# Designs tried in a protein design chat: VH-VL binders against Uncharacterized protein B0228.1. Part 2

Target 1, 207 residues: Uncharacterized protein B0228.1, of Caenorhabditis elegans (q09220)
Amino acid sequence: AVVTPSIENHKMENASVTISKVPISHRPRGFTAGSDSKKLAVQRFKLLISDFLSDAQLSKSIDVAAVGMHKGKSMDDILDDVYTRLRRTLSTKQISELAKAQKGLVEDLDEKSAKLVKARVKRMIVYSFDPAAEQIHKYATRPSMAFALIAETINERFVGSVKDLIRDVLTPKEYDIFRKHYHPHIFKLDNIGNNTEAVRTTTHETF

## First folded at step 4 (VH-VL; framework fv_utomilumab)

Design a23 (from u10a with light chain S92Y)
Fold by ESMFold2-Fast, scan of step 4:
Structure a23 (fold): chain C 207 residues (1-207), chain A 120 residues (1-120), chain B 108 residues (1-108)
Amino acid sequence: as target 1 above (207 residues)
Amino acid sequence: EVQLVQSGAEVKKPGESLRISCKGSGYSFTEYWISWVRQMPGKGLEWMGKIYPSDSYTNYSPSFQGQVTISADKSISTAYLQWSSLKASDTAMYYCAHTEYDFLTGYDYWGQGTLVTVSS
Amino acid sequence: SYELTQPPSVSVSPGQTASITCSGDKLGDEYAHWYQQKPGQSPVLVIYQDSKRPSGIPERFSGSNSGNTATLTISGTQAMDEADYYCQAWDYSLEYVVFGGGTKLTVL
């Protein structure tokens, strides 16, 4: 039931190969000064980060994330900044539990793969403290979910193509949990009816 | 590249106040923990406490809680260790040490130490 | 309170393997780190996360951690390895860092 380092290692290699197969035209593009794409990416990231944090932590984390996006930081760097600020509010016991999990996940990995696994584990900590994300946490240690989280962190401003990649590796149940907990505000914000697929498509096309 | 530079040696009398410093350079000062470690003459290392400069969050060893104050000034990338009233038993070498996570990465860089001597 | 126990001293001949132990209740459930301190100098991290070497530390330094005991192993010990060695771990129940009492390594 527990994800082993060897399984994670194989999934990290597969994630790199799979991401590299995404057509160039569908990959995220860099930000330009004053672009609408940059403003929309910041708004989207604010909504995403709020899905994983308690109300008490939202205001504190949103500004850190927004500043990182405006500086053109990667999603991994922004998540590291947010995690760094929040770790003082995490219990020492929870941080120790993460260290033990990371020990199991990274011991057989090369340096580059270890960085990806560490980023994923930091993201899982954030998920673990959101009661609404209990379901995502339950599946977050699985290799398919680990791949989905890594793919999403690389393609933060262009989720449309990443959703197709995620669907290819997640079971239907895992995908349902991922979409509801990873993007709940996105689906909720655009929903003027019961068509969640239309809501998802509209939101991502804007970016 | 990371460097921690501590203030010079101090000679004090019991009951006097003191503040020693640790200046960080070569890294983002606010994004890493600074710990203070005591080493009494001929004795081992004792962890006193730590500070995260971005938030000034502090955590102390139970043995040092209430005996010292740890603080930091982000504008000059400097951490401080302070006593309100020194005792002869405070005579020791004091080190500051850099870490991302003390439980996970250990202390990768150390200051040169500040010798504090407290005698009548 | 959580305590890490080290032997006060270990002696080894040049070229032989030195073994320094650090014992604590369920220490293998936590990460152990090791520091070298030479006279008049600051400590230097030689092993972190039980068995990993920082850049610049010779391959003859290795570590392990299982059950109640973490071990620092120095193969082909040299005169330059004479120093005090300290283990470090995390007491997560008390939420603070703990150092072992230190071991003086003598190479004769």
Scores: ipSAE 0.000, ipTM 0.435, lowest interface PAE 18.9, mean pLDDT 66

Design a24 (from u10a with light chain S93G)
Fold by ESMFold2-Fast, scan of step 4:
Structure a24 (fold): chain C 207 residues (1-207), chain A 120 residues (1-120), chain B 108 residues (1-108)
Amino acid sequence: as target 1 above (207 residues)
Amino acid sequence: EVQLVQSGAEVKKPGESLRISCKGSGYSFTEYWISWVRQMPGKGLEWMGKIYPSDSYTNYSPSFQGQVTISADKSISTAYLQWSSLKASDTAMYYCAHTEYDFLTGYDYWGQGTLVTVSS
Amino acid sequence: SYELTQPPSVSVSPGQTASITCSGDKLGDEYAHWYQQKPGQSPVLVIYQDSKRPSGIPERFSGSNSGNTATLTISGTQAMDEADYYCQAWDSGLEYVVFGGGTKLTVL
């Protein structure tokens, strides 16, 4: 069915949206592996993980996200798909390094460590779609706006805000675990959602 | 290079029917919106409505709903604006305009305009 | 219906800065775009998304949008900038485009 575009439909519940419910006229068109948007996303992903992952792993993660958008998957499902695919390609050593990426003591390879790695990978994927990128504004349909809102909400959640809008991020307990290893100076977000400094700091300190 | 070419000027009498055209080239015609904009003599721009040619989805301004029909023929990359019965108040310049997202990108390319004069 | 209000005219001397305002109750929540129209010609997009310039538009054109007023600023105004200027925004409640009434810029 053809759905009339409405800005009110951009309002999100629990920081999650279903792309299939976005009007066809506002779905991303031409967001592909070869776009400038993908190049920027790969560069930002590298800044967040300091070339820790191979270019193939980074490019495939972005491709999985783009495919999910074209298939009309929800943002939550897209992030889960990307993480699941990326997790299959991560070595034990890469998982260990991601767990150590934040300053502080790495916990043993238990349930807490696994959850922390998953949370970091999801956050890094979200940050790779930084809405400050000019090309992302070109694809500012409801799905692109959802990426921007989720990225902003996830970042604010980790620095202490917007808990009620988050769906696919850490539970309060998972956040407590992550916070033990999170240093605020690594993920600094300004008051308007501009995270330029956070990206540069992460590049210097971690992956 | 995106280009929109409109049909020539028309002189009509009240009650007559009319269809004017806007032919797009230099881009994928079905993947972008075409809007129609009216400009009455000596006055400003008025948005009439738009069409997405891929599925012929249309959206009209309330002021023009039921007064005009917007359509498109994707086989020849052409959009149309049609009146079943013209009125003197329809005398105006009519523009077609191209956009990917009107709320975000604005209208980046415009046709040259079609002057419609309705008089008895 | 949502309405955008512009001054009917603005006059400046060559080399001076021209400011054209566009006011509407929903502009704080929407992007403003600006068009230049010279006599007998089609409109030309000069600013989109509040402050961005399309390729080919001189740097002397800039835009801003604060509160419920968007502003088009032309620095070092030249005779060739003499034209009608229109703002445009989206009415999110009605899902259609609205244009301002237009401002005639005179360069004396």
Scores: ipSAE 0.000, ipTM 0.431, lowest interface PAE 19.4, mean pLDDT 66

Design a25 (from u10a with light chain S93D)
Fold by ESMFold2-Fast, scan of step 4:
Structure a25 (fold): chain C 207 residues (1-207), chain A 120 residues (1-120), chain B 108 residues (1-108)
Amino acid sequence: as target 1 above (207 residues)
Amino acid sequence: EVQLVQSGAEVKKPGESLRISCKGSGYSFTEYWISWVRQMPGKGLEWMGKIYPSDSYTNYSPSFQGQVTISADKSISTAYLQWSSLKASDTAMYYCAHTEYDFLTGYDYWGQGTLVTVSS
Amino acid sequence: SYELTQPPSVSVSPGQTASITCSGDKLGDEYAHWYQQKPGQSPVLVIYQDSKRPSGIPERFSGSNSGNTATLTISGTQAMDEADYYCQAWDSDLEYVVFGGGTKLTVL
C-alpha cells in the first residue's frame, strides 16, 4: 500500500528514456557485474567500515578486496572473502557496526540483492563461531540468529523493537551463551599461554 | 513494576555458614538473570556471579568461584547467595540486580542490599 | 587482567558540566553502562549501551564510548547529582562483568 518516493519524480513513457545516475553520496541500489560498479561498491563498503575496524583489519579487508577485483571475482565473492579474512578477529561492537553497515546497504536494494546481503551477514556471524563452544551449534542453525545481532545496531528510535526482536530469537540464557562463544577473545583454542586472543590471531592470520 | 527485595542484615562469626535471599516480583522470574554484587565498606562494586532461574544455570567471577554458591528457587521467585564458612573479609553490603541481557541493558533494577558483618 | 580505571573524585560547581571517564584496553569495543549511587542507597542505572538513558533519567545525563575511554557527561550539574558513579563493561577475555573503581562527584 505504500510506495516509496523516487529520487526524481519523473514518468517513463518510453523504454529509450535516459535515467539520471543515482547520486554518488547515496547507498548502492544494487550489485552489478561491471568493473567500475564493483570498484565503486568496494570503495563505498570501505568508507562504511573504516571507522569500525582496526588498522590491521581494514588493511586486510582492502587487500582481499583488491585481489578479488584483480581476479574478476563477483561482488558477492569479494565480500565473502573479506568476511572470511576478518572472521574471529571482530569485537562485539565491530560485528554490530558491520551488521548495521550491511543493513544500510540493503535499504535501497531490490528483494533479490537484499537476500544476498542478508545471507552474507548471516554467514559472517556463523563463521565467527567456534563449533566446540557450549551449545553454539544450536544457535548457528537457527535462521534468525543473524537478525538478533543486527538488531543491536538499530538506532535509538527503535530501542524498544531491538529487545523484542532478540526476545523472539533467543532467551536471555541463550543470548548469554551465544555472546560469550561468539566473541573472538573468549573462545578457547588451547590451554597454552595467558592470552587467548594472541593465540587465536596467530592461528588464523600467521603461519 | 519490577522489584527485588532482599533479606535483612546479618551479624556472624568467622567459620559460620550463611544464606541470604533476593525475592523478585513484578516480572517473569524464570526469564531474567539475577546477579550478585559485593560492596565492601567504603569500596566499589564487585560482580560476583549470576543465575538464570529457569534451570539454575550459573556463571561466577573467577574471584568468587568456589567462595560462594548462587542458587534459586523458582517456585517462590527467590535467588540465594550462600557461604559454607564466612571470613572477616566477607564483611560487605551484598546487592542482587536484575537484567535481561547484561551485555546490552546493564542492571536496570537493584535490591535494597543486605549488610553482612563478620566479626569476633 | 582487565581493569576499568576511573578518577577517584571529580568536583564541579552547580550548573557546570561534569565529565567522568572510564578507561580500559579496547573499552570502545564493548558496551559501557553507568550507575549512580547515593550514600546508603542502591545503585541506579543512568546510562546503558554507551549513550542511552533509562526512562526517568534526566536529559542532562549523556554518555560516549570510543577507543579506550568511556565518558559520562552531566550537563547543568545539580546538587542532587552528588554521588558515586561506576562504569561497567563486559570483559570478553575473562568472560565476566567488570565495574570501574568509582568516582565521587562533589558539587560545590
Scores: ipSAE 0.032, ipTM 0.552, lowest interface PAE 7.0, mean pLDDT 70

Design a26 (from u10a with light chain S93T)
Fold by ESMFold2-Fast, scan of step 4:
Structure a26 (fold): chain C 207 residues (1-207), chain A 120 residues (1-120), chain B 108 residues (1-108)
Amino acid sequence: as target 1 above (207 residues)
Amino acid sequence: EVQLVQSGAEVKKPGESLRISCKGSGYSFTEYWISWVRQMPGKGLEWMGKIYPSDSYTNYSPSFQGQVTISADKSISTAYLQWSSLKASDTAMYYCAHTEYDFLTGYDYWGQGTLVTVSS
Amino acid sequence: SYELTQPPSVSVSPGQTASITCSGDKLGDEYAHWYQQKPGQSPVLVIYQDSKRPSGIPERFSGSNSGNTATLTISGTQAMDEADYYCQAWDSTLEYVVFGGGTKLTVL
């Protein structure tokens, strides 16, 4: 039930989403909220990356890159470059924990700092969709990962409409592009209130 | 309050060009999809295509790819549906419809429709 | 010619329950949406995401979607509900919006 030809065609289409195709508006630029709030947001995100992703070298690489590229580049731009180069793929568990952590990471931040942290979390999720990754054509699990996260987030933390929860992760255009490249069954969100396990099982079974 | 206002009825001859419009108001025009839907006399609804006005990203039904052009002018919050050469089979009511995520919300607001009659 | 199959006509007496079906291959794996259209008027969304009502739609409208069939149910049907009803979903490629052929509801 692995759909290798569809995955190959997906990689070759103009509709595929990669880091180079992410709109500039979705890449946070520097912000002018209080210096302390910015430092706190950066520190929290760095801790999440270092500890949560189990790749201490990635965190150190970000620091080294920042020293070399501080002229006109934000920490988020440097992080994007490093992450893109390494093509790190988040597991379903890592994506789920990242989504859960997002609320706690932003609770006491000012509006602009909270938006920056949310944008970074979103970008880490988007990297899991990278159709241009050299190995994706054989492995269908990468395409399913972000939609499994969306379904899990909706099932575990539904407090509003389904569109509001998806809006936290994807713009309407990004959702359309990603949806076209995934097997139909993973777009059906089963019983939003209480069946995260069923959604995960269905997603894995498709690929 | 979301409103979609379409241009008035058109009567054309085969071979003529035509552009009809759909003006959105009461929402951020660039953040939502506009779809075009055809309804031939006495028949059902047919989806033609859609546009995301922020960057004019379009997606067409295969039946309409190359037959029509969908465009938008975000400075005046207006989407367009255009034919280079009309056929008698283009006689229909044309609707524009609004959605944020068409998969999830369906089309929550519709224009009043533009009747296009193509006859010799 | 439509990928979603609806009965062309359904007739009920006032106060009775009307059920309009929409059938398609693996339709239960997609969300179904329903539209009401009266003669000379634009379609109106009456149900989205299988079972949810937009603001302003009466509670007597409900929906379900399971297996290959989505159903629009109108309880206590009134003369004002007389209209054409269309279902909408995605095809298996998710490239296109697909509408059903429509069902004429007659309240006699």
Scores: ipSAE 0.012, ipTM 0.534, lowest interface PAE 8.4, mean pLDDT 66

Design a27 (from u10a with light chain Y96H)
Fold by ESMFold2-Fast, scan of step 4:
Structure a27 (fold): chain C 207 residues (1-207), chain A 120 residues (1-120), chain B 108 residues (1-108)
Amino acid sequence: as target 1 above (207 residues)
Amino acid sequence: EVQLVQSGAEVKKPGESLRISCKGSGYSFTEYWISWVRQMPGKGLEWMGKIYPSDSYTNYSPSFQGQVTISADKSISTAYLQWSSLKASDTAMYYCAHTEYDFLTGYDYWGQGTLVTVSS
Amino acid sequence: SYELTQPPSVSVSPGQTASITCSGDKLGDEYAHWYQQKPGQSPVLVIYQDSKRPSGIPERFSGSNSGNTATLTISGTQAMDEADYYCQAWDSSLEHVVFGGGTKLTVL
């Protein structure tokens, strides 16, 4: 199988990321049909926004993002649309906490780590919202692969043990499928990672 | 406490079929991998393959693919290793081993081993 | 075709530090685990994730892994540490777990 540039080098600005030719009305709420797709969508937005949002707020966020993808908006514009929509339904305290969580997701990392997290998160959203794009269809329709990308992002962001981080996202079987088909070797987190996965964070030096 | 109990020693002739077992207890059997490891007399450890009992998903070492079958019965918390036709070169100690994530935890619990002797 | 190479034997005096190496191409990019096996017994995990000890394993056991070589270190070696030691890693093709050939540790 051919691996798109956005997988191997974390680039988002390729032709596969633009407007889906599938009408928004023909897309299930979330990204793809089924309960697994909704679960993946919820986890992806928790990484971007905050896990203290209600299921209803997360579902609305997913719907807004899907509309933006269909209209060919940039990923930055889509994220802005999501925040704008959520702010209309959030209390002042929730808005403050959301802003702090978003700031913490990116600003607590050094510049290199923040760029890698942002690139991986954008890649995951692209694969969720454009199932009609032939070159990325495999990730949009395979929940285990989407979970693998989410786990990759979490491993670069959070402080906890690798076992606990992976357990929250992947079953042992799902991780095995991820390793076998998508990465050439076990992903190891260090202060200085691999050439393509280089991250500088003291919270990951023991992995 | 996690415990893996294997079936007893077997003495077989070439061409015979055999199935040996590994029973897990003290943990949620369906949530963890069971691996099979061969150790020929006086030799080192060889990983054969593994099974995730929840849905019987298997992975095999290329050296053992097609030589053995790994299966599990989650209703009795038991994993199996099976040969359709034994060879003298199958004479070895066979271990089952428990892991959640082999890359993170290694094999934290092992069965006592099943000695299989194949001779004419 | 990924292989892990260990010395066949290492000998130390009681109280001495034993070092057992495990070499493989780019092994430092993968996690190494270590097992102790005494005659007639099942293997016992003594180090996982390069350097971490399971509960019940004495503090004199430690590990490291960088470049092409992982090392199991046993400080203040005791007669009870006499055993075969095996390293384990995952191959770069994600096809299977691999074990090293084993090292016999003799304490005399």
Scores: ipSAE 0.000, ipTM 0.459, lowest interface PAE 12.8, mean pLDDT 66

Design a28 (from u10a with light chain Y96W)
Fold by ESMFold2-Fast, scan of step 4:
Parts: structure tokens; sequence; C-alpha cells
Structure a28 (fold): chain C 207 residues (1-207), chain A 120 residues (1-120), chain B 108 residues (1-108)
């Protein structure tokens, strides 16, 4: 079975602008929620991902996520909070666009459609915190792989555990594959395990 | 080759404080997790918690949260496990173990263990 | 809390195949790792990522993990394989490592 990407995913995959020149391995593990970085994140997100959300809704979503991260909530708990609050402010048109992008139900949010919309909002919120996230997404074949790398840039002190975010989105086997290709500085370290196997090599390929 | 060397055996009384150590060598100390594992006499392995030395980020098992403190000193490549007030139930062998990611790679190297005996 | 269940003991004759099981809810969705511990010694990783052997571990050690059960298999079991064996996995709900209760393997 062939999977057709959503409109937002297609736009991210075809983005021509590189918003970060810093190698992924050297990017900060955390984020700053200062007014300048937040404003830039909103503008980048709006340009690349979500013209159907108002600037006020984007700003509110980022505020709610930042508060949750500061309190050490898991990413999934943060996104439950964001989704619950946005649900009341999203228009029928915005809900329809989100459902259409996920090939879900257009207006009625049954349990299955709500899960799809939540997953899309989750990706949009995460990308707005890390300008590098759009670049990372270009190299992932699945949104879940993008989250694995983004999780490593989110400060664990604020989220509580980067592992929770990875577990919510990737299986351990999927993360192992992604990690091998996209965290080369970690894989350049030798003398782990029994150090009798072949030297680890940085891989330059996309999924 | 990776090596973890732990401090020597300890005999303590209830209420006393204690800090035991685990010194890593043969790898980049700041870029790997160190976990602490308890084994009570004649019992199995219990995961206590872990530290990532680069930023001193810690995770604890719910059973050990608030009972022990895990820390690290990057300048001497040493991780620590500390009690403010020991109990007789803390009598056990304590291991430190090295991993890149515990859920993916398992614990590839272990310290020799530190026996802690707490009795009156 | 999430729990991994192992049989407390397994006995096998020399040269026979030993099988040690580790059971947990949806364990096949996680990686299982296996450790060998001999009396007075530190644990030694014998299988990681369900079925992979570290360098220096004999080919007679193998592993599998499917559904709710991971299995460590030792073919042609030798006296030197007598030890306690522990499985390890990840509790995704609590974000912590879980060890099984251990299995004493006796070869006689």
Amino acid sequence: as target 1 above (207 residues)
Amino acid sequence: EVQLVQSGAEVKKPGESLRISCKGSGYSFTEYWISWVRQMPGKGLEWMGKIYPSDSYTNYSPSFQGQVTISADKSISTAYLQWSSLKASDTAMYYCAHTEYDFLTGYDYWGQGTLVTVSS
Amino acid sequence: SYELTQPPSVSVSPGQTASITCSGDKLGDEYAHWYQQKPGQSPVLVIYQDSKRPSGIPERFSGSNSGNTATLTISGTQAMDEADYYCQAWDSSLEWVVFGGGTKLTVL
C-alpha cells in the first residue's frame, strides 16, 4: 500500500529554504521560548506548515506547549493540553482542513479522527519550537522519524524525558535505524560494546 | 577498551550518609549514559536510575526517586550514587553500567560492583 | 507497574538445548536484552536487540522476541553456561528499565 503525504507534509518536503546551517549533531538539545525566538518560530511555521491557523492560535499553542515543557510534562501530555484548548477555538473550516490533510473525517471528530487531528497538531507544535525541524523533516520518510531527531534538541529538563516523546512516536527499532543515519557524531564514537566488530561509519542517505 | 571501576566495599550504620563512585575510562565519558543497578543479597537486578554526564540530566526509577541522588563529575570521568540517610534495607551490591541507549543497546559494560552493608 | 516474568529455574543435560523465557505485556514491541551472571561476578550482556550477539559470545546463544514472550536459547549447553540469566526491556509508560526476576540455569 502507497501512502500519499498530507498537504502540509508535502510543503515541508519541498521547502527550498534552509533555516539552519548548523549540522544536526551540533544543534542545541533544548529550546528558548524568548519573545524573539517564539515570534520567528510562529512566522516560519505559518510560512511552511499552517496558513489555516490564525496567528493568535499559533501563538497560544506555542505558549501552552512552552508552559508544559517548563513544567516537565511529557510531549504527549503537552499536546493533549494544546489540542484540548485549540479544539474550542478551531473553526469548522480549520477542523475540516486538518481532517482533510490526514484523510480523516471532514467535520465530525469521532475518536479515530480526533487521534489523527491530534497527531497533526503534535507535529505542527513541535516544528514551531525548532527552526531546524523543517530541515529534519525533509530527510525523514515519516513524521515519526522527524520527531526522533527533534526530541534530541528538546531540553529533557523541560519535557521530563526525551524517551517518552520517542516512545510516543517511534518504535525502538525505527529509532535505531533513524539514529544510525541522522546522529553521526554519536555513531562516530568507538570503543562501546566489545570493540571487536567493524568500525562504525557515518551514513549519508535519506530514508 | 571501555572500563568502569567502582569504589570499594562499605560497612555503615543506619542513618549515616554514603557516596559511592564509578569511574569510566576508554570512552568519551560525557556522551554515554551511566545507570545504577541494585542487587540485594540472593535477589535479582533492580534498575535505580541513570545520568547523562554532559548535562547531568537524571532519570530515576519511581522506587528510588527521592531515596538516592545520582550525580557525575566530568573533570574526573566519575559518576556517583549517594544516600543522605542509609537504611538496613539498602544492604546490597550496587553496579554501575554503561550504555548509549538502554532501551536500544542494553548495558555493554559493567563495573565490578560495590558491596554496601548497613547494619547496627 | 510493568513486570517481566521469568521461570525461577531451568535444568538441562550437557549438550541439550536450554530455553529461558521472559514474558511481559506486548514485549515483542520492545527490544529484549539478556544478561548472564555467574556467582560473584558482574552481569555480562549475551544478547541485545532481541537476537544480536556481542563480540565474544558463542554462536550457541540466540534469542527471539515476539508477542508477549522473549526467549533466550542456548544450544549444545555446556557446564560453563551455568549461571543466572536476566532479561531486560523498556517500560514505555514509566520510561524506565525493567529486569526480569532471573532464571537459574543448571547443567547436569
Scores: ipSAE 0.000, ipTM 0.441, lowest interface PAE 18.4, mean pLDDT 66

Design a29 (from u10a with light chain Y96G)
Fold by ESMFold2-Fast, scan of step 4:
Structure a29 (fold): chain C 207 residues (1-207), chain A 120 residues (1-120), chain B 108 residues (1-108)
Amino acid sequence: as target 1 above (207 residues)
Amino acid sequence: EVQLVQSGAEVKKPGESLRISCKGSGYSFTEYWISWVRQMPGKGLEWMGKIYPSDSYTNYSPSFQGQVTISADKSISTAYLQWSSLKASDTAMYYCAHTEYDFLTGYDYWGQGTLVTVSS
Amino acid sequence: SYELTQPPSVSVSPGQTASITCSGDKLGDEYAHWYQQKPGQSPVLVIYQDSKRPSGIPERFSGSNSGNTATLTISGTQAMDEADYYCQAWDSSLEGVVFGGGTKLTVL
């Protein structure tokens, strides 16, 4: 079974913004220099995170951290950092497995067929970051299925490491506030009902 | 088909500036990464950095950051490697190399190399 | 960042199988690619994505990657295979690549 991830709450509203640190093969179409649009940058950030995380609660938490916490940084700088760190979190073999899921096994193809499959996989990765993807979900069977399969494949890799992914995407200060406000599941409530505190050590270094 | 053609050998003195080139043909120049690789005499291959010509996004190996500048002119399908002030330790063969998927595939096409000799 | 470790040299007789290893702590998650370099020439990609051959590379070249150790295997080794061989892998912390130190294959 294929489940299409919900991106319906993320809509384009303004002109495009530039994401200079992301290679063109991983950039959303239409996001170019020329317009400083914080709202569109926030929507782009949410869509990118939603492509890798199917958890709506995590998407909302990241949105709050991204927009509420960066007084000294432009939205372009935050977005560039997020894209750079997110890409760093995925291994080459995870990306290759994603490519295999979309178009079959490249190694079983002749040279011409492999080149065509590689080109289509690259376009599908780029296409999955297209801000028009929510319209695709409604009307185009092949693109929406490809997008859902990409999201499911990536999400499988991160179900055990969502904490590490969030830590890598956020600065230490942002992560500290994110974890305290938005991950109550890893904290306990005392008898007065609203004091939260981490009750177990992390396997990895934090902050 | 795909071809990378580099500029000719250079003989320079310490302190001089230099820019060498790598011209791509037979493919969509702006759609693929070009990397620069150094090979000192008798030594192995060292990745220096890369450029994506469509937007001039660059990334450098820490060993080379601040030592060289990588750039590209997409109107003439040419990538560049530049030094502001050469040192004797820059004496090496420099290669440009093409890759199809950035982090996913190896370097399938290489330039012929540019020998840079820096001596007094 | 991490390093890729290769033996500095490997010697085989003509017709024998040569095996060149490449070890690195990220090879379990990243592809290994292999290059052949003959004196005075540019490197040539002989194996990509652990085990795949580019068009024009003889079938006697093969590769594998078992966890943290990638291996280039040349069966029926010929004098023309004498060269330096380099492994290469992706380093996500660099957003770039690392090369092994190289292995000189001697056929004699």
Scores: ipSAE 0.000, ipTM 0.446, lowest interface PAE 17.0, mean pLDDT 64

Design a3 (from u10a with light chain K52N)
Fold by ESMFold2-Fast, scan of step 4:
Structure a3 (fold): chain C 207 residues (1-207), chain A 120 residues (1-120), chain B 108 residues (1-108)
Amino acid sequence: as target 1 above (207 residues)
Amino acid sequence: EVQLVQSGAEVKKPGESLRISCKGSGYSFTEYWISWVRQMPGKGLEWMGKIYPSDSYTNYSPSFQGQVTISADKSISTAYLQWSSLKASDTAMYYCAHTEYDFLTGYDYWGQGTLVTVSS
Amino acid sequence: SYELTQPPSVSVSPGQTASITCSGDKLGDEYAHWYQQKPGQSPVLVIYQDSNRPSGIPERFSGSNSGNTATLTISGTQAMDEADYYCQAWDSSLEYVVFGGGTKLTVL
C-alpha cells in the first residue's frame, strides 16, 4: 500500500480507478483558491498533525509543497524543501517536543527529530494530493465524518491501503477511542451503490 | 520481522498467583496492540483483552474483567498477564498476539503460547 | 453478548473446494478475519479484512463477507490444509473482539 507515492504515481493510481471514491462536493478545491481556503487547510492540519507548529509555519509549509508540486519535483525533494524551511524556524522547544513524542532515547537525536518532522510533512503532502486523504483531513473537526469517509473509501475500491489511510489520520490508540463513538448506520459495507450518499447523510444528521 | 516470545509452561495450585510474559521484538513495541487469547484444552479461542503499551491503556472482555490483569513494561518490550488467585478453570493455553488495528488487520503475529495447568 | 457461529466440522476430498461459514448478526457490517490452527501450533492469520491474504498465504485461500455470513473458501484443498479454522470480528457495540467456535477441516 502506498501512502506517499511520487506525485506521478499518485496521479496514475487515481487515473487507473474505474469509480470515484469521493463525492464531488467533498473534493479538494486546492490551497491556492483564495485566502479562506488556505486558512481552513491550516486549521485542519493543526487538528490532525500537531499544535507544535505555528499557523505561519503550517501556511509556509503548504506554500512550499504547492510550489514544489507545480514545478514537478519528486515527493522526496518536496519533503526535503519543506523540512529545510521548517528546520530554520523551529525553536529549541519545538525540537524537544518532537523528540519526546516517541519514547525511547536514540543517540542521533537530530536525525530522530528530522524523521518526526518529515513524517508530519509527509501527511500534509498526502492530504494535499490524495482526494480521499484530504477529505478525511477536511472533516477532522467532526471525527464521525472522517470515519464515514474511510468507510466510503473502503466501499468504493480505493487505490491504496485503508490501513495506511487510517494510519495517516489516526494512531491505533486514537482509532480505538474514535471507534467507540461510531454509529453503525454510517458504516454499511454491503451496499456499494447507495453507500456514499447514505454515509454522508447519516453523518450530517448525527454530527 | 515481528516476533513474540512467551514465558515457559507453568504448573500451579488453586489460590496461587501467577504472571506470564510476552516479549516483543522486531517492531516498535509501543505503537501496536498486544492481545491475550485463551484456549482451554480441546476448545476454541477466547479473546481476553488487550493493551496499548505506549500508555498502558487496557480493554478487557466482560468475561475476563476482574479475573486477570494485563500490563506492559515498555522498557523491556514485554506484556504480562496476571492472576492474583488461580482456579482449576484457568487451565489453558494462553497466547499473546500482535495487531496494529484489531478491527482492520486481525492478529498478524502470535506467540508460541504458554501452557498453564492448575490442579490440586 | 455477540456470538459468531461456525459449523463444527467440514470434510472434503483432496483437490475439492472447501467452504467454511461464520454467521453473526449483521456481520457484513464488520470485518471478518480468519485463522488456521494446526495441532500443537499457534494460530496463523490466513485472511484479513474479509478477503485479503497476508504475504505467504497461498492464492487458493479466499474470503467474502456479506449480510450475516462470512465465508472462507479453500480451492484445490490439500492434505496440509487439514486444521481448525476460526473466524474473528470486532463487536463495535460492545467494543470487544470475538472469535467463532472453530471448524475442523478434514481432508480425506
Scores: ipSAE 0.000, ipTM 0.468, lowest interface PAE 10.2, mean pLDDT 68

